# Ledger of designs, part 7: VHH binders against F-box associated domain-containing protein sdz-33 (sdz-33)

Target 1, 300 residues: F-box associated domain-containing protein sdz-33 (sdz-33), of Caenorhabditis elegans (q9u232)
Amino acid sequence: MATVPFPILCLPDFVLQKSLKLMGVVEHLCLSILSKNIKQLIATLKGYPKCFSFKFVPFTSLTVVGERFKHFSFRFDIDESSQNANLRSYTDEGTYITLTVPGFTVKHWIEHVAYVLCRNNSIKLVLWEPNIDEVYEIVKDMRTVEVVIVSSEIQSCHLLKLFPSLRYLGVYKAPISAQILTYNLLHLEVKTKVTLNDILISNCSNFSISGNDVSDKELNFFMRSWIKGSNPRLTKFYIRNSLRVRDPYLETVLFQNIDYIETHKKIYWRTFEISRPDGTKADVMWDPLYNSYFNMTVQH
Key: E = the ipSAE of ESMFold2; O = the ipSAE of ESMFold2 at other seeds; V2 = 0.75 times the mean of E and O plus 0.25 times the DockQ between their complexes.

## First folded at step 1 (VHH)

Design e05 (framework vhh_7b2m_4; at its last look DockQ between E and O 0.45; V2 from the best seeds 0.00; counts 0 for: pae O 13.4 > 2, framework grips)
Fold by ESMFold2, look of step 2:
Structure e05 (fold): chain B 300 residues (1-300), chain A 120 residues (1-120)
Amino acid sequence: as target 1 above (300 residues)
Amino acid sequence: EVQLVESGGGLVQAGGSLRLSCAASGFTFSNYAVGWYRQAPGKQRVVVASISSGGSTKYSNSVKGRFTISRDNAKNTVYLQMNSLKPEDTAVYYCAKEPWDYGTELYDYWGQGTQVTVSS
């Protein structure tokens, strides 16, 4: 049972604020559900570093990132018939608690947590569910800056229209669309299947690919295309594969028909420089032994 | 590689029973809370039952008293005993691991799901 003793509500404002600043995120949430006055007091608490962002896994969990980058995870406990939701977590003392407000749904909790704890109204989404319109209605007053699509069922047909502040997108199981590839994202992370053509049409600044079989010949074609001016917004291109032993002639295949300078040669990794005709340069790191297979960083 | 493999689903008459199992691998099973979730057609996935690393259990109101969650840390397995099944219990049931860290590299992991169909 989460109950606030009556005496804390009767303290002078100075003492009450001092007491509240000694408490953690879970305690603040416990107190904030007791009355509108306490909710408002916590939301406007001076000199207290509020939580900086939160991550929402729809209908599953909420994680709040607070001071010193501490993560506080809450699980939703949803009554299927009423759609009322409780939050479950541990206190700093290690006690397991349940936060209950009569009539609160997941949407009410998102609004409440954002009001009480969120300094910058930024939210990160991990999407397991197929209907993003329902998720949008819950989070539309937040600034959605990162989305990770885990479900193979989620359609991306209007994702970018719903979340115009999106800077980071992860696509893990769903097929990736040309709309997403050509969008000017800060970061695109892909663990689903992509083709060489998908890479060449991409318009993101940082492109991270894993779980794909991108051959050295395909990387050679990509680099030759980049030298000719493809991927003009690209700053970082990173491929992470499972550890494997590489062919000792890989440099010949990888840099075929490319003018390059080897800038560093180490036993387990090598660094090269390639250039566009306009003088734009990129550093290429080739790591034949570990899960970071290929890394290209455009200089400047 | 984190794996959660559900089994034990099937077709059953109203009032019947099923026992679901979830075999877990690729992580230290005993350190995490594990749960059962379900997704009815056209609805969002919702929690049914959860069990902490220490054995504390929680249930949704719709299944309380009818379903029992348990775990066997030696076998890396979580179970859901479902009794007095109703047609409203028809859904795909998923086993899930609670998150350790919600960074972009650490996600909640779900099994593939097992279909439970309860006929009238």
Scores: ipSAE 0.005, ipTM 0.266, lowest interface PAE 10.8, mean pLDDT 76
Fold by ESMFold2 at other seeds, look of step 2:
Structure e05 (fold): chain B 300 residues (1-300), chain A 120 residues (1-120)
Amino acid sequence: as target 1 above (300 residues)
Amino acid sequence: EVQLVESGGGLVQAGGSLRLSCAASGFTFSNYAVGWYRQAPGKQRVVVASISSGGSTKYSNSVKGRFTISRDNAKNTVYLQMNSLKPEDTAVYYCAKEPWDYGTELYDYWGQGTQVTVSS
């Protein structure tokens, strides 16, 4: 088998640079597997995403995050026995392109994509029923800063030991532990069951809760506790309850025994201000038509 | 609400056959790709076979020539015919609606699974 040099390398430098910059990420990956010289040429472009997302779903997939919400998603065709993998991308026509490198595993593809496309190695993991130890072996050389646990149960102390750089954690269907709740996260997103006590012990800066039906009485208790000094690192607290018909006692129940100022009243929301004794203020935003959203933002 | 209900699993001797069924509801079945996946104990869930809305099929290398995926759009049902079964095929088999759209979150909807056990 004879090979011929790839003709694009024979172009004048100006035309070559223009041609490469007009290509998308799929074309760059296709070229990057042709030779070491082309791989290095593609790697010099360094204009690709700042965030590298890796999804462990039933099909393992890789997402390269472009600027301004552009995403390029790839799937792996994995041989179960050997763990060798091809990288698959769908075209706009609903067909797909398969990239094959003999002997490549998922880990080899992650390393290759990071080398040729990505400016950093900080990763997000999305875990849908995975073996976490197997996932760790694939990504241990990357800096994991975000994990979303969709439907699997993972022991909290094990998770935190594996990923010490973790700043963002989402827990959707797995039980949440006190270790996770009290961990000093930048962002905690919860869709699994949490109690009022779980909220009160939380130590994250931004706390987002959905899929729970937190009552106005429970929100009142939380706000009174916050006024007394609970959740001292909290900056943003967001709840999306299930849709409910407007509570006829909304202000009476929600703000009972709380000094507040209504700051704005709009068709779609009402806003209020509450204060701690030390003068720290929080803005509370609430949906006047339905008791489906609650937002509290601390003014730091 | 999207629902996928698998059936037809069971115990079978090596070399035998099983036919799995997946009844789908809560979406326009004929417009979406659907697939069969399996998870052996301690392993990640992996693709077995998929079938597009247009009827194009794909198979993992480990099951090519032994398994056949098909769909009946009138019954909102996808099938997996499993022949020449091996002990290595022992797993929970899941049916899934695949959102093959670019940029869409993958594998959002799963059934409860059906156990397939292949004895030597």
Scores: ipSAE 0.000, ipTM 0.208, lowest interface PAE 13.4, mean pLDDT 75
Fold by ESMFold2-Fast, scan of step 1:
Structure e05 (fold): chain B 300 residues (1-300), chain A 120 residues (1-120)
Amino acid sequence: as target 1 above (300 residues)
Amino acid sequence: EVQLVESGGGLVQAGGSLRLSCAASGFTFSNYAVGWYRQAPGKQRVVVASISSGGSTKYSNSVKGRFTISRDNAKNTVYLQMNSLKPEDTAVYYCAKEPWDYGTELYDYWGQGTQVTVSS
């Protein structure tokens, strides 16, 4: 239901909680603006993900989308000039519900949505072409766990100054800098071009690369470097190669001058173990048919 | 089929003015934000101005106070009034519609562009 009668707010809290559990995210957002009590009750409900993505784009002040699962995906477009916020489902771009709250700015709306939908007040920012300083002023009181850059106009070094405790970073449409690569991130995901040298200087724990075609010779060099002590913080290295059919990685090239043990062999993947002189071990796995991925996981 | 057709570009002297128009078809114009982008030779395509479905406007710092974006929902048209033009404003100007889904690509539909040349 998109609309709920005001008399529902007169129910005892325990009865109201039961009614709210039968409603979806759109109904919860519509009800959450009606009173402080119902806002708090909705915030205590279970079933929402721990984190929502807040997308700052040049066309709207804010777009909110649930992560991964379509049933949590909705657009919440905010327009400060009309004081309207429009809720639209992922599947119906023509139908929307307009919420009007006098005096609400973009900051008020993101705080409200984060409060009612983000259980741990943990947020993911997706930046297309915003004024990053304005975004920071909106979210500085929230726990920003992940930032994704989808604009080449954003300066990565400025982002690190605003979010010095940032641990998860995605770089989809911006040049990757040595400052970002050498920063002690927990997870770095890159969908732009990277070089072997970029991989070797990286100081992140989990490094994911997409859309790059990396040769077995380059991966051999990386693995030999890792064995010699490069990338000391690395726990996982993942490459998703282009979806084009390529010659399979050759075991003899991939492990040239490396002592290894094959632990598993299947049609769609093979698993090998490599070791450092200090006894640290890593599992290496790839798609032997199409080289669609390469994965290396350090054992602990 | 979504179509965006830009017009109004041309050659102008520094300090002059131009008014760009973008005629839209193939979608419910009043439901979408629309914007203007520009790309100079050897440079990346950058945002210039945008206008929401409700009429809220945003401008890049380089054009604030000089450019004005507006829309006419009855005519399915968005405009960019450019005043006090500088040689640095020389670029191909593109009209863009807000995508339905903000995946990894911000724009799923671009116009052909209109050339603006400011002499110096």
Scores: ipSAE 0.060, ipTM 0.470, lowest interface PAE 5.6, mean pLDDT 77
ESMFold2 (binder alone), look of step 2: mean pLDDT 81; pTM 0.808

Design e06 (framework vhh_7b2m_4)
Fold by ESMFold2-Fast, scan of step 1:
Structure e06 (fold): chain B 300 residues (1-300), chain A 120 residues (1-120)
Amino acid sequence: as target 1 above (300 residues)
Amino acid sequence: EVQLVESGGGLVQAGGSLRLSCAASGFTFSSYEVGWYRQAPGKQRVVVASINSGGSTKYSNSVKGRFTISRDNAKNTVYLQMNSLKPEDTAVYYCAAGYSDYLESGYDYWGQGTQVTVSS
C-alpha cells in the first residue's frame, strides 16, 4: 500500500494531467487510491458527471452517469465475514477487473467514487430490493439525497421520514400511495399502474407517467378538471406510451367540451392551447401517428 | 451519437424462423427499457415485445409463445427470436429504447427498421 508501482506518479503536474486525460475511469480510480495528489488532479479534470446514481440491487452496484450518456458501472464483491468490499469494473466482453483496498467497505468506495468522479453534493438513489435503512446508513453523512427511484416494495411514511429533502421521486415497481401522490415534489415519475384519481390528487409540479394505458376520455376528464382548478402546482404532465399498443387518440374525444386552439400541426405532433378562466394557458402536444407520448406544459 | 441499428431481417417461408438483432451505441444501454415494434404498409406501428432493464419481458398476444425477446448488456444488443412465422408477421421491425433507471423521461430512440417478409 505504501509503495507506488506506477512511474506516472513521479511525473510533473502538467504531464500527469495530460496522461490522466488519456486514461479511463478504472485507471483514475486505481491511481486516486494511491495518492491524494492524483485524487485532487483527477478532481480538476472535466467530462465527469455532476451527479451519480447509486443502485442497491441484490448485489450492490454503483453507476456513474456522465454527460451525453457516458457511463461507468461498478459492482461490489463483499466479504460477508469482514464486510470488506472489492470494487469490480466490467468490460463490454463481460470480464471484470477488481480494485482491492484493505478495510474498505461499500460506504468507503461510494465516498471515494463520489469524490473522484462527481462534484455535485446531490445524489440519485435507485432502490431495487434493498433495505432502506441500510441504504440510509451508507449515504446519510456524505451527500444530500434529493432524488430517489424505487423499484421494490416501500413504506411511504418511512421513505419520506428518512429523506425529508426529497424533491424528485421515481416509482417503477412499487405501488404508489396517496401520501406520495399528495407530497409537494418537484418531479414525480411513475412506471407502475396509475389511475385517473391518482393523477387528480397529485400535488407534484412535474408528473411523468410511463407504461400506463391512459385513454383519450381519461385525458379529456383530466384537462377539464385542470381548467376548473385541479392540480394547481402542475407545470408539466407527460405520458410516455412508446412501448404500448393503444387505439389512436381522437381530437374530438380529447377536447370534448373544451375550448381550444390549434397552434401547430405536423406529421409527428400537433400542438394545442387550452386556458383557465383566469387566463392561465397550457400547451398540449401528442404524437398523432403513434401515440408515443402526450405532453401538457403550463405556460409561465 | 445515439444509434440503434437493426439487422437480421429478410425473406422467409411460412413456418420458418428469423433472429433480429438491435445494436445500441452512444448511451447507457443497461439502464434502458428496449422493445420491438412492427409496422405493415398503411397500418399503425404496434408493439411486439419489450424487455426492461431488470430483464422482465412482455409480449403482444399475436406473438406470445412464438417470439422471444432477450438482451445482452455486455454487447449492448437486444434480440428478437421469431419462430413459426406467418404471412401476417410481414412488416418493418423497429427497435426502440426508453430510459428506465432515472427520473428523466422523454428519452425515446428508434432504429431505422429492418424488413421481414414471410411468404406463403
Scores: ipSAE 0.000, ipTM 0.196, lowest interface PAE 11.4, mean pLDDT 73

Design e07 (framework vhh_7b2m_4)
Fold by ESMFold2-Fast, scan of step 1:
Formats: sequence, structure tokens, C-alpha cells
Structure e07 (fold): chain B 300 residues (1-300), chain A 122 residues (1-122)
Amino acid sequence: as target 1 above (300 residues)
Amino acid sequence: EVQLVESGGGLVQAGGSLRLSCAASGFTFSDYYVGWYRQAPGKQRVVVASITSSGSTKYSNSVKGRFTISRDNAKNTVYLQMNSLKPEDTAVYYCATLEWGDSYYPGEMDVWGQGTQVTVSS
């Protein structure tokens, strides 16, 4: 365990509050398990973490995003017989500290971290091959806003029924069900094969694709369909790490029979504007230097 | 295509050695945490060894002193040297990458290999 200075617990509230504001996330967690008064005081200091991530295998872990977008990762050490769990914090040097509270399960730690560090009681789940009902029992008192499915195929209707507050969904295994594609998600991220038909039936606001082979002919068809009113909820469509080599003369295939305005042109990136008859505009960007194959943003 | 390719599995006598390799394609290993996992029939996948982007290593108690994990970022490959093999080590061995820290957005780069069978006979 990291050393916790005993004399700090004896300070008046206003002096203690000043001292706590100078400490980091790990120190706050260490102190928060020592007394109810300090737990409550630290909870009033939280401002930056909007949510935290709970990963269920390969290691059961928590990741908290702190000030200046720094990530703090904690792994659970779980006793299968008692379900008691210790929380371990690892440093870049390979050393670690262990936080232990008698009787604390994974659920108790999640509730504690959410109360002390996170403002919105929201959680992101990263699922490999878990029993979704078991995971639900751990996080049911949290607001699950994001789920990422890495290795498992989970029944779509069951997932959506258990997590009605779901805003973000990541799917890394093919195929993707039509039920997921047509659901009113804020964000859908796909790291697997996607077809033109999958794109056209999608009802999400922000659609991100990685490691795909969507062709310029298919993207041209999609853009012409969007101009005619398809994908009315779409605000962003992003393709990164494409498996295809693009024709450098974008006017030949990608923008064939599309009225566009080129707004920015540099050696490694270009930006175009397309419009619907109703005046709605979208920016299309290509930046191969940053693995951005296609980036379309609807102007509002 | 983003994928991990495992090799080096096979049949070996108790007390023997095997070296497993995990090669990445479609992305660069140097920024990633890499772990070796194993799964015996009817059991859950369990961690065997892991290595951080900085080269720090961790081992499960069942393999500590017998197995060694190492990485070669120039070859985009991670290795598991398995010595003093026991029948209890029989399992399908998987390589997986876990990004150090989470993104605010969807798109975490967690990838699994297809697995390689290791069978240790008495």
C-alpha cells in the first residue's frame, strides 16, 4: 500500500480540503477508504471524471480518466470463494499498490469509485466472453452508457433490454445484427466487416468503422443516398485503418456525379463540402497521414 | 486487417520445452500491453504471462520460474518460452493485446489470436 499520512486525518476541514486538492486520483482512493468524512469530502472535489470503464476479462479492471486526459488503471484481484476483491494500481515502472477493504466485492469497489471520483454515476463496459446477466448484477445501480463487445456474440435484444440507457456500442466481431444497426444509438463503432447495406440501414448518429474494406464506389453510392435523405439521424461517419488503397484522384470514383466544393487542400489531406436540396451540409475529409480514410461530419 | 497470428504449439513430452510466437499485423505492438492466456477443455481462459509496452513482465504462480515472456518490437512479435512442461500445462494458448488505458470514445484496440494447441504427454 502507498503510505497514507496519519496526521492529515486530524486537520480542520478547510485545511484538509486544501491538502486534498493538491493530491491525485490514487491518493484520493487511498484516503477515501479510511473514514466516512474524508470519503464525502473527496467526493465533493471530483470534477473531471465523467465516467469510468469496467473491463470484464482478460483482467477484471477499472480505468478512470482524470485531469488532462490521464488514464488510471486498476486491476481486481478476486477471491472466487468469498468474492472479496482487492484493487491494484500499477505504475509505468511495473510496481503496484494494493487497496484492501474487508468484505469489499467488485460491486462495492465500483460503487465506491463511482461515488468518490465520478460525477455522473455512468459506466462503460468492455466485454470479452462474460455472462451478461452476471455483469448486469454488478453494474445495475450504475448508468451504463457504453458497451464494447470484443470477443463475444451477445444476443442483441437481451443486451438492449438490460441496458436501456445505452448510448455507445462497440462491436468487434462479425456479423452485426440488423437489430443493432437499426437501433437509435448515439454512437456505433465497428471493428469488423461492414457492407454497404449495413451502412444504409444504420440508424445511429455517429458511425465509426475501423479495419474495413468499403470501396470508393460504395462510399459514392452512400453519399448520393445521403444527399437524397438516407440516414437522417447521421451526424458523423468515420472510417479509419481501411484495408483498401484509394485512387488518389478522388474526383474519378469517390465524388462521381456529386456536386461538391473543395474547401481545403494540402498534400496529405483534403476537405470537401456536399449539400442536400434542403440546405443541410456535410464536410468530407480524407487524411491518410492519420489513417483517416473517410470522415464525414454533418453541419448543424 | 488487424490480427494476431500464433505459432509454435505442438505435442511434447513432460519436462520438454516449446517456444510460442505471437505476430501482429495491421498495427504496431510497441504501445500495447500483450498477454498470453490458456484455456483447457471445460475451463475458463486464465492469464499465463503478460508484458507491458515498457517491457515489465508478470507471471501466474503456476508458471513462474518455468515460463518467460519477451517482446521484439522491431519484429512486431511477442514470445513465450515454456520450459519444464507438465501435463497440467496442456491447453489452447492465446495471445491478446490490451491497450494501456481506455479511450473516451468507442474503438479500443483489443485483439485476440486464434489460439495454438499445446499438448504435454506423460
Scores: ipSAE 0.006, ipTM 0.195, lowest interface PAE 9.8, mean pLDDT 75

Design e08 (framework vhh_7b2m_4)
Fold by ESMFold2-Fast, scan of step 1:
Structure e08 (fold): chain B 300 residues (1-300), chain A 122 residues (1-122)
Amino acid sequence: as target 1 above (300 residues)
Amino acid sequence: EVQLVESGGGLVQAGGSLRLSCAASGFIFSTYAVGWYRQAPGKQRVVVASISTGGDTKYSNSVKGRFTISRDNAKNTVYLQMNSLKPEDTAVYYCAAEDYGLSYWRDEYDYWGQGTQVTVSS
């Protein structure tokens, strides 16, 4: 549990820099808490282009996301009385290493990890019914909040007021309000029930929906509405149907009274094209075996 | 409740083979994309192989030609057949599943297993 001085701290700067380049992320974090000079050196060696993720429930955790599929996950052990926190990193042996710094809170650790590992100024928050105001106090002056995932729409609406730079919002457990649907978000992801009317009034650029039972007749109506000018900001529309839906979408129903063409055919997918009178085109594809998804991408 | 359980890890000599299994419960597995990841001591977790809902596979350059990922939707299981194992393949191997396929902001999977240790002796 207690940290002890590393022998490398006594090396000349030019030897120390070479030694640091041979070490991994956990070693860099351990060494950065022992010396201000080493912290500065590590901060110049590498960073991650992606935002980090802060998850508050069921336990407080932090994930640093790098390039495709690379990540490091940490958990916080918080002393309720002092709010002091220890950082826990799980090892490949199934045990964990605990980093302890007297007086460090969750905020101090997030600042430290962000300084040492992350070059990107964006942050992703994953909030399952936490106190939004408490989380805001942790992150408000350190990073631009671009991505938020919540289980409640009430807190989502509050978060939009607190984080004006928000680009992506995920809402998982509550009904979604018209106010949230009409916000000009870049990305809106909903894992709760959504109606055709909800889709038609949405003002986001990328709209992802899961856990719904949208019919081919409803999608036909949506596509016909889009052709007539609805959803002018839409660039991508994705639905993952509920696990109960197994009837395949019928091409003749999906494109009833719509002029369309098939543009691509592959073993696992087919792509169809629809157009607005002004020449704007969109690509449509869906899962023909299980009807598990529907995707529409607007060409701009 | 989604659960992923890895099994099949162990100690093997260089040139040997192991077959890892990832058993899923709590959801209709056929609608999820699944990946195998590994993490060696002091290194970050990296992707090894992935398989889509349609059966399309993708491999990292370090394992291409040696590892094979496959799925059995009737058994809710994904396999990683590892042949011609090398000491550098020593790592904890993790199974991960993703519900939302094409989200631009998701660079990691929604569900993870606890991992299984693979050790390749020289």
Scores: ipSAE 0.000, ipTM 0.199, lowest interface PAE 10.7, mean pLDDT 72

Design e09 (framework vhh_7b2m_4)
Fold by ESMFold2-Fast, scan of step 1:
Order: structure tokens, then sequence, then C-alpha cells
Structure e09 (fold): chain B 300 residues (1-300), chain A 118 residues (1-118)
């Protein structure tokens, strides 16, 4: 169990804050369960991450990304009969300590860690094979869920109903649906197949695609459609080509019937500018040696 | 803030081995595209090996079968195991994170020098 090395709770606030700044994350978590005042003081310290990731895999886990190459990994030991949970804090070497608080469930630990170590109100969820209703019951009363990554088959309408504040969605293994595509996301990242029509109906601001075979002809059609006013919310569209060497991007095909200029904004990249009749401009670029990326960014 | 810090470079004789490490902060390597690049004097920077968010790997033809890219998700670190080193492998090796856009692609580490003597 957590034990303080000296009577820290008796120190004046100035001395207490100075002492807390010299301690690590495990010590902060231990001390935060002993006193409301210590918990509040630790939560105000800078140097801890502002993000919180909840990953449900075969073992329920919590990842907190910290400062200066620090990565904090936590796992839960759940007592099946009581649903009480102990928190294991792991080091880079695979050693761990176990934190125990009578009556704490997974939900209590997640809220405590989020409060102490994460200063924003948003949670990132990574859903591998969960019952989404079970995950929702854990997080619904905690922080705002703004980021979700789906790596399993989940019903789009159900996902959007449960997380109406969703701003970023990653779809890694699930089929993409029109409901997701037309939702007003800040960022949509897709690693499953998309069609030209899927791109054209998308209503997100930032659309990233990987593992798809979008042709130069299809990209030309998309860019011509954008020039005519399609995808009005779009600020960034990019494609990451992985595992296969695609045919080189062809300037003559990509810009067929488009007025464009080459801008030379990046070394080792082909960079171009296209414009709408209203004067809105976009930068179009790709890496000509590997053709690993295609990017279109609307200028602001 | 995205930071990448390379280590493990040095001087080795032909046929030797080196293991490079890339410690990442400000993002999770399992959720991102991370690659190793190299630049020899007077030449442009070229890709050596890449690891994708799903765990898939890609290698340049010049290193295939000799180099292995891997990651430790718990340590948020990407590695490049270099075996059977040749003098032509001499270069500064860089770790890079792709943001999914060329504008953000330039999240590079400082580089680590690898020199292979004959």
Amino acid sequence: as target 1 above (300 residues)
Amino acid sequence: EVQLVESGGGLVQAGGSLRLSCAASGFTVSDNYVGWYRQAPGKQRVVVASIYSGGDTKYSNSVKGRFTISRDNAKNTVYLQMNSLKPEDTAVYYCARYEGTPLDYDYWGQGTQVTVSS
C-alpha cells in the first residue's frame, strides 16, 4: 500500500507544492488517494499530459502519454465477484506496483487517474472488441468523449448516438457507412475501403485515408468537384499509401482541365496551387520518389 | 508537442550490427506511421524502413533481409536492428513521424550518425 515517507500532509502549502513537484507519477497517484487537498494540488501541477486514452483489449488498460518521452501504462485486476479493481502501474522494464483502494471499480480508477493526471475534459477511446454499451457505462458520467478509434465492427448509428460530442473518428477495421461519412466531424481517419462517392459525400473538415487505391482520374474528378463547390467544410484531405508502391502520381492526369501553378513550397515534394472561382486556394502535394502521400490543404 | 530522439549510432566494421532507437513523445507510436530515413553526404534523404499503425512494415530494397524495424508500444519507442552492415550503409539516420499530411511530415529527430568501415 501507499505510504508517505514523511508527514507531508502537515507541510505549509508552499513547501507542499515544492515537494510534490519533485515526485513522480506513482507517488502522485499514491498521495492523491490520501487527501482531497493533495489530490487538488497535484491536479493543478503542470508537466502531466492533457490527454487520456482508454483502451479495451483482452485486458482493460489505460494509457497516459506524459512529458519528455514518458509513457504511463496501467492495467486492471478485477475481482469478478465484487467488481472491485486494483490498478497496476507499469515501468518501461515491465515491473509494476499495485494500487488498492477499498471499493474502487474500474470506473473509479479511470476517473481518479483522469482527474489527477489529465487536465482537459476530453477522453480518447480505442475500441478493439468491446461491447460498446459496456464501455459507454464506464465513461458516460466522466469526461467528454471527443476522440474514438474503432478497430472492430460497431454499428455507426449506435456509436454516434452514444457519443454525440464526437469530433475525431478513426475507422480501422469496421466498414464505413454513409451515416459516418455525412456526420460533421472535425477529423475522419479511414483505414478501410472508400469510394470516390464516399469522398464526395463526406462532411468532415479533415479527411485522411490509408490503404486505398484512389486513382489519379478519381483524384482529378474530386478536385474538379471541389473547385465547383463540393465538400464545403473540407480543410484537409490526405491519402497515405502503405505496403504497395503505387504508380507515380501523374501531373497531367491529376490536373486535367484544372488551372494550376507549381509553387515549390517543399524540398523533395511536388507542390501545386489550385483555386475556386471565389478566390479560395488549396495546396496540392505529393512525394514523387515514393508516392507515399497525397495531400490537399485549403488555404486560410 | 511531437518529439523524436534517436540513439544507438556509431562506428562499426563491415559485417557488424547496430541497433538504433527512436524514443517518441507527444503521440502514440502504435497509432501512427513512423519510419527510419538516412542521408549520405551529397545525397538526398531516403526512406529505409517504415512501420504503420496496424503493425505492417515496409523496407527499401537495399536493406531488405538485413534490417528489421520494430516497436515497443509500452515504451513508445521504435527500433531499427541493422545486421550485416556494409560501407554503403554509412549515413545519418533519422526517425520521422507522419502526420498524414506533407505539411506535418517534417516531425524529424535530430539524427544519429552510422559509419561502416571496410
Scores: ipSAE 0.000, ipTM 0.156, lowest interface PAE 13.8, mean pLDDT 75

Design e10 (framework vhh_7b2m_4)
Fold by ESMFold2-Fast, scan of step 1:
Structure e10 (fold): chain B 300 residues (1-300), chain A 123 residues (1-123)
Amino acid sequence: as target 1 above (300 residues)
Amino acid sequence: EVQLVESGGGLVQAGGSLRLSCAASGFTFSSYGVGWYRQAPGKQRVVVASIDSGGSTKYSNSVKGRFTISRDNAKNTVYLQMNSLKPEDTAVYYCAVDYPSEGYTYEDLFDYWGQGTQVTVSS
């Protein structure tokens, strides 16, 4: 029943805070289970990533993502009868330890890990063949689901209905509906095919596309439409061609029947300026050496 | 059921070679990029090689010229051919699927699966 824990709980708060800063993630999770005041102290520490990625696959896992492979990987062992779950935390040696708390379900663990490791409670969901309704039941009480990436064939319109406060949506395999395109997102990222019409009806502020078949002639039409007032919320339109081979962007096609000026010409980028009749300006840029991107940014 | 299963590790002498395999199942393998990373005791987990869905490869400076990553979409498998092995290559090797997202680097988006495979290089 009773083990003699490290007497860290008896230390003054300043000494506790210093000791906690020298410990790793597993130690933080273990200590936060033992004491509510330590849990609160750990939650205020610097160094944990701002984003917290919940990955739901046929087995439920959590990945806390930081910079440069600063990952914390967790998986759940679920007891079918009680729905109690043990958390497996992977160590620096590539092994794992199992954390057990009587009565904890997957939901309790996600709440605990999010509280301890995610300082600002900004939740990013990565959905990979999940039951979206079950995921919703787990995360609905966590309050802040602003970033979702759908990597399966889940209907994104259903996702928008469940998470009306979405600010960022990534669509990798799901169909793109007019409802999604016209939704007032801060950022829409698409890894599937888009048409010129899809671009023209979009109502997001930042539209990022990968693997597109949008031609220079279609981009010209889009830019001429923007000059006439289309896409009023647009602040950035970005096409990523990295890891793809395409024909070079042609200035003469892109700016046909558009008054423009070239503001910068460098090896790794060319920048052009276009304007609306009301004086609103946008910068158009691409990499002339590899054509790895196309970018249009509206000036403030 | 979605899984990645690493194999091919073992004990080899410096200058030797090993070929690691990562067998994928339960998802559309050909649509995703896959990478190999490694973790030695007391060190940060680091990427060693990656290959995108189109076959484009990237290598860390420490393994460039010695390691080759490849994929066989028909077999749902990614390989890491390791040549001219050094004691410093000793680590547990993991394969991971990337979830590319605008605003993040490719390396920041690796997803970890499985227990990895141990590689030990003796001097």
Scores: ipSAE 0.000, ipTM 0.194, lowest interface PAE 11.4, mean pLDDT 72

Design f01 (framework vhh_8fcz_2)
Fold by ESMFold2-Fast, scan of step 1:
Structure f01 (fold): chain B 300 residues (1-300), chain A 122 residues (1-122)
Amino acid sequence: as target 1 above (300 residues)
Amino acid sequence: QVQLVESGGGLVQPGGSLRLSCAASGFTFSSYAMNWVRQPPGKGLEWVSGISWNSGSTTYADSVEGRFTIIRDNDKKMVYLQMTSLKTEDTAVYYCAKDYGEWLSPYEFDYEGQGTQVTVSS
């Protein structure tokens, strides 16, 4: 299914719309490269088969999230001399097809996919290599950019200068720079080791940490610091502890030298309230049996 | 700002049925996958079921497959869990959980509600 049959291009709009609604994401992408009219028609379809997001791993792959958990992953074949790019798509049987358009670069493919298949002009960048200037030129016209850093070689100052509107950042490889921690992000997601000091200097609104084992003594210190005015932009602080069984958090350790109130007591879930001197309140909850998570949400 | 409020729990006999409800507010409900998670007595959290933003994809834990149905109503900003053929092993506090995006992420949730108790006993 490298190409779509030519006769479909000659159908009236009404019949084309019905036919297109029965086709999948790959078929729509194939059809859209054959005709400007088909490209525009597919782009106007109401939610089907449009994706709502896509992921770009620079110069290696493009993943389109489609209907019913269907993910369509493409690989880039780049001509080193011309920088023209083809997309390779692997079928369910493991056979691949190549999508080719004369003159198309990686930037052209990303713009085409965003226009035709995605609900909004949003892209998630997964950065494995420190070639961020080249990546910026490709995605600078995208409506919304989310970044995930998988390489420790990515220069944080340079990243933030190129994407000053960046609001979502994931960091999966240490070390986490102070420039990232202190930036005014809406959401910072970390899947690498963090220290208590990293948490205390963070300036994000929503801080999500996975795969860390933070002690009740460290959380006590953090909460006491928050009460004294640290992390003024924080609205949510979430820790997903390692899947290994941990010693249970002790209420007496978590709230040592903190005035608190238990607001909800269930056998399997406990919620507590802490307050700043200015009246700002936060809800604190965790899994009392296995310490699988710790959650703190600031009330507004 | 984000709030999830569960209801519909109670005492039921083995073989009985219950419908749990979750009322969501403070976020664009139709842009996120939703989950049901439970915590049985003396055990950790167990993922039960999930539904994508558009209801196009549903998934279930092996222990509840064929007995439970997850449903969402984006206009009402509600998620439901229809439970049938209930067993004593289904006794737990049930929590509604918001995912980080439009697709399901097991063991990772942006926000969890306050829970509703389900007790299955003769």
Scores: ipSAE 0.000, ipTM 0.152, lowest interface PAE 14.8, mean pLDDT 75

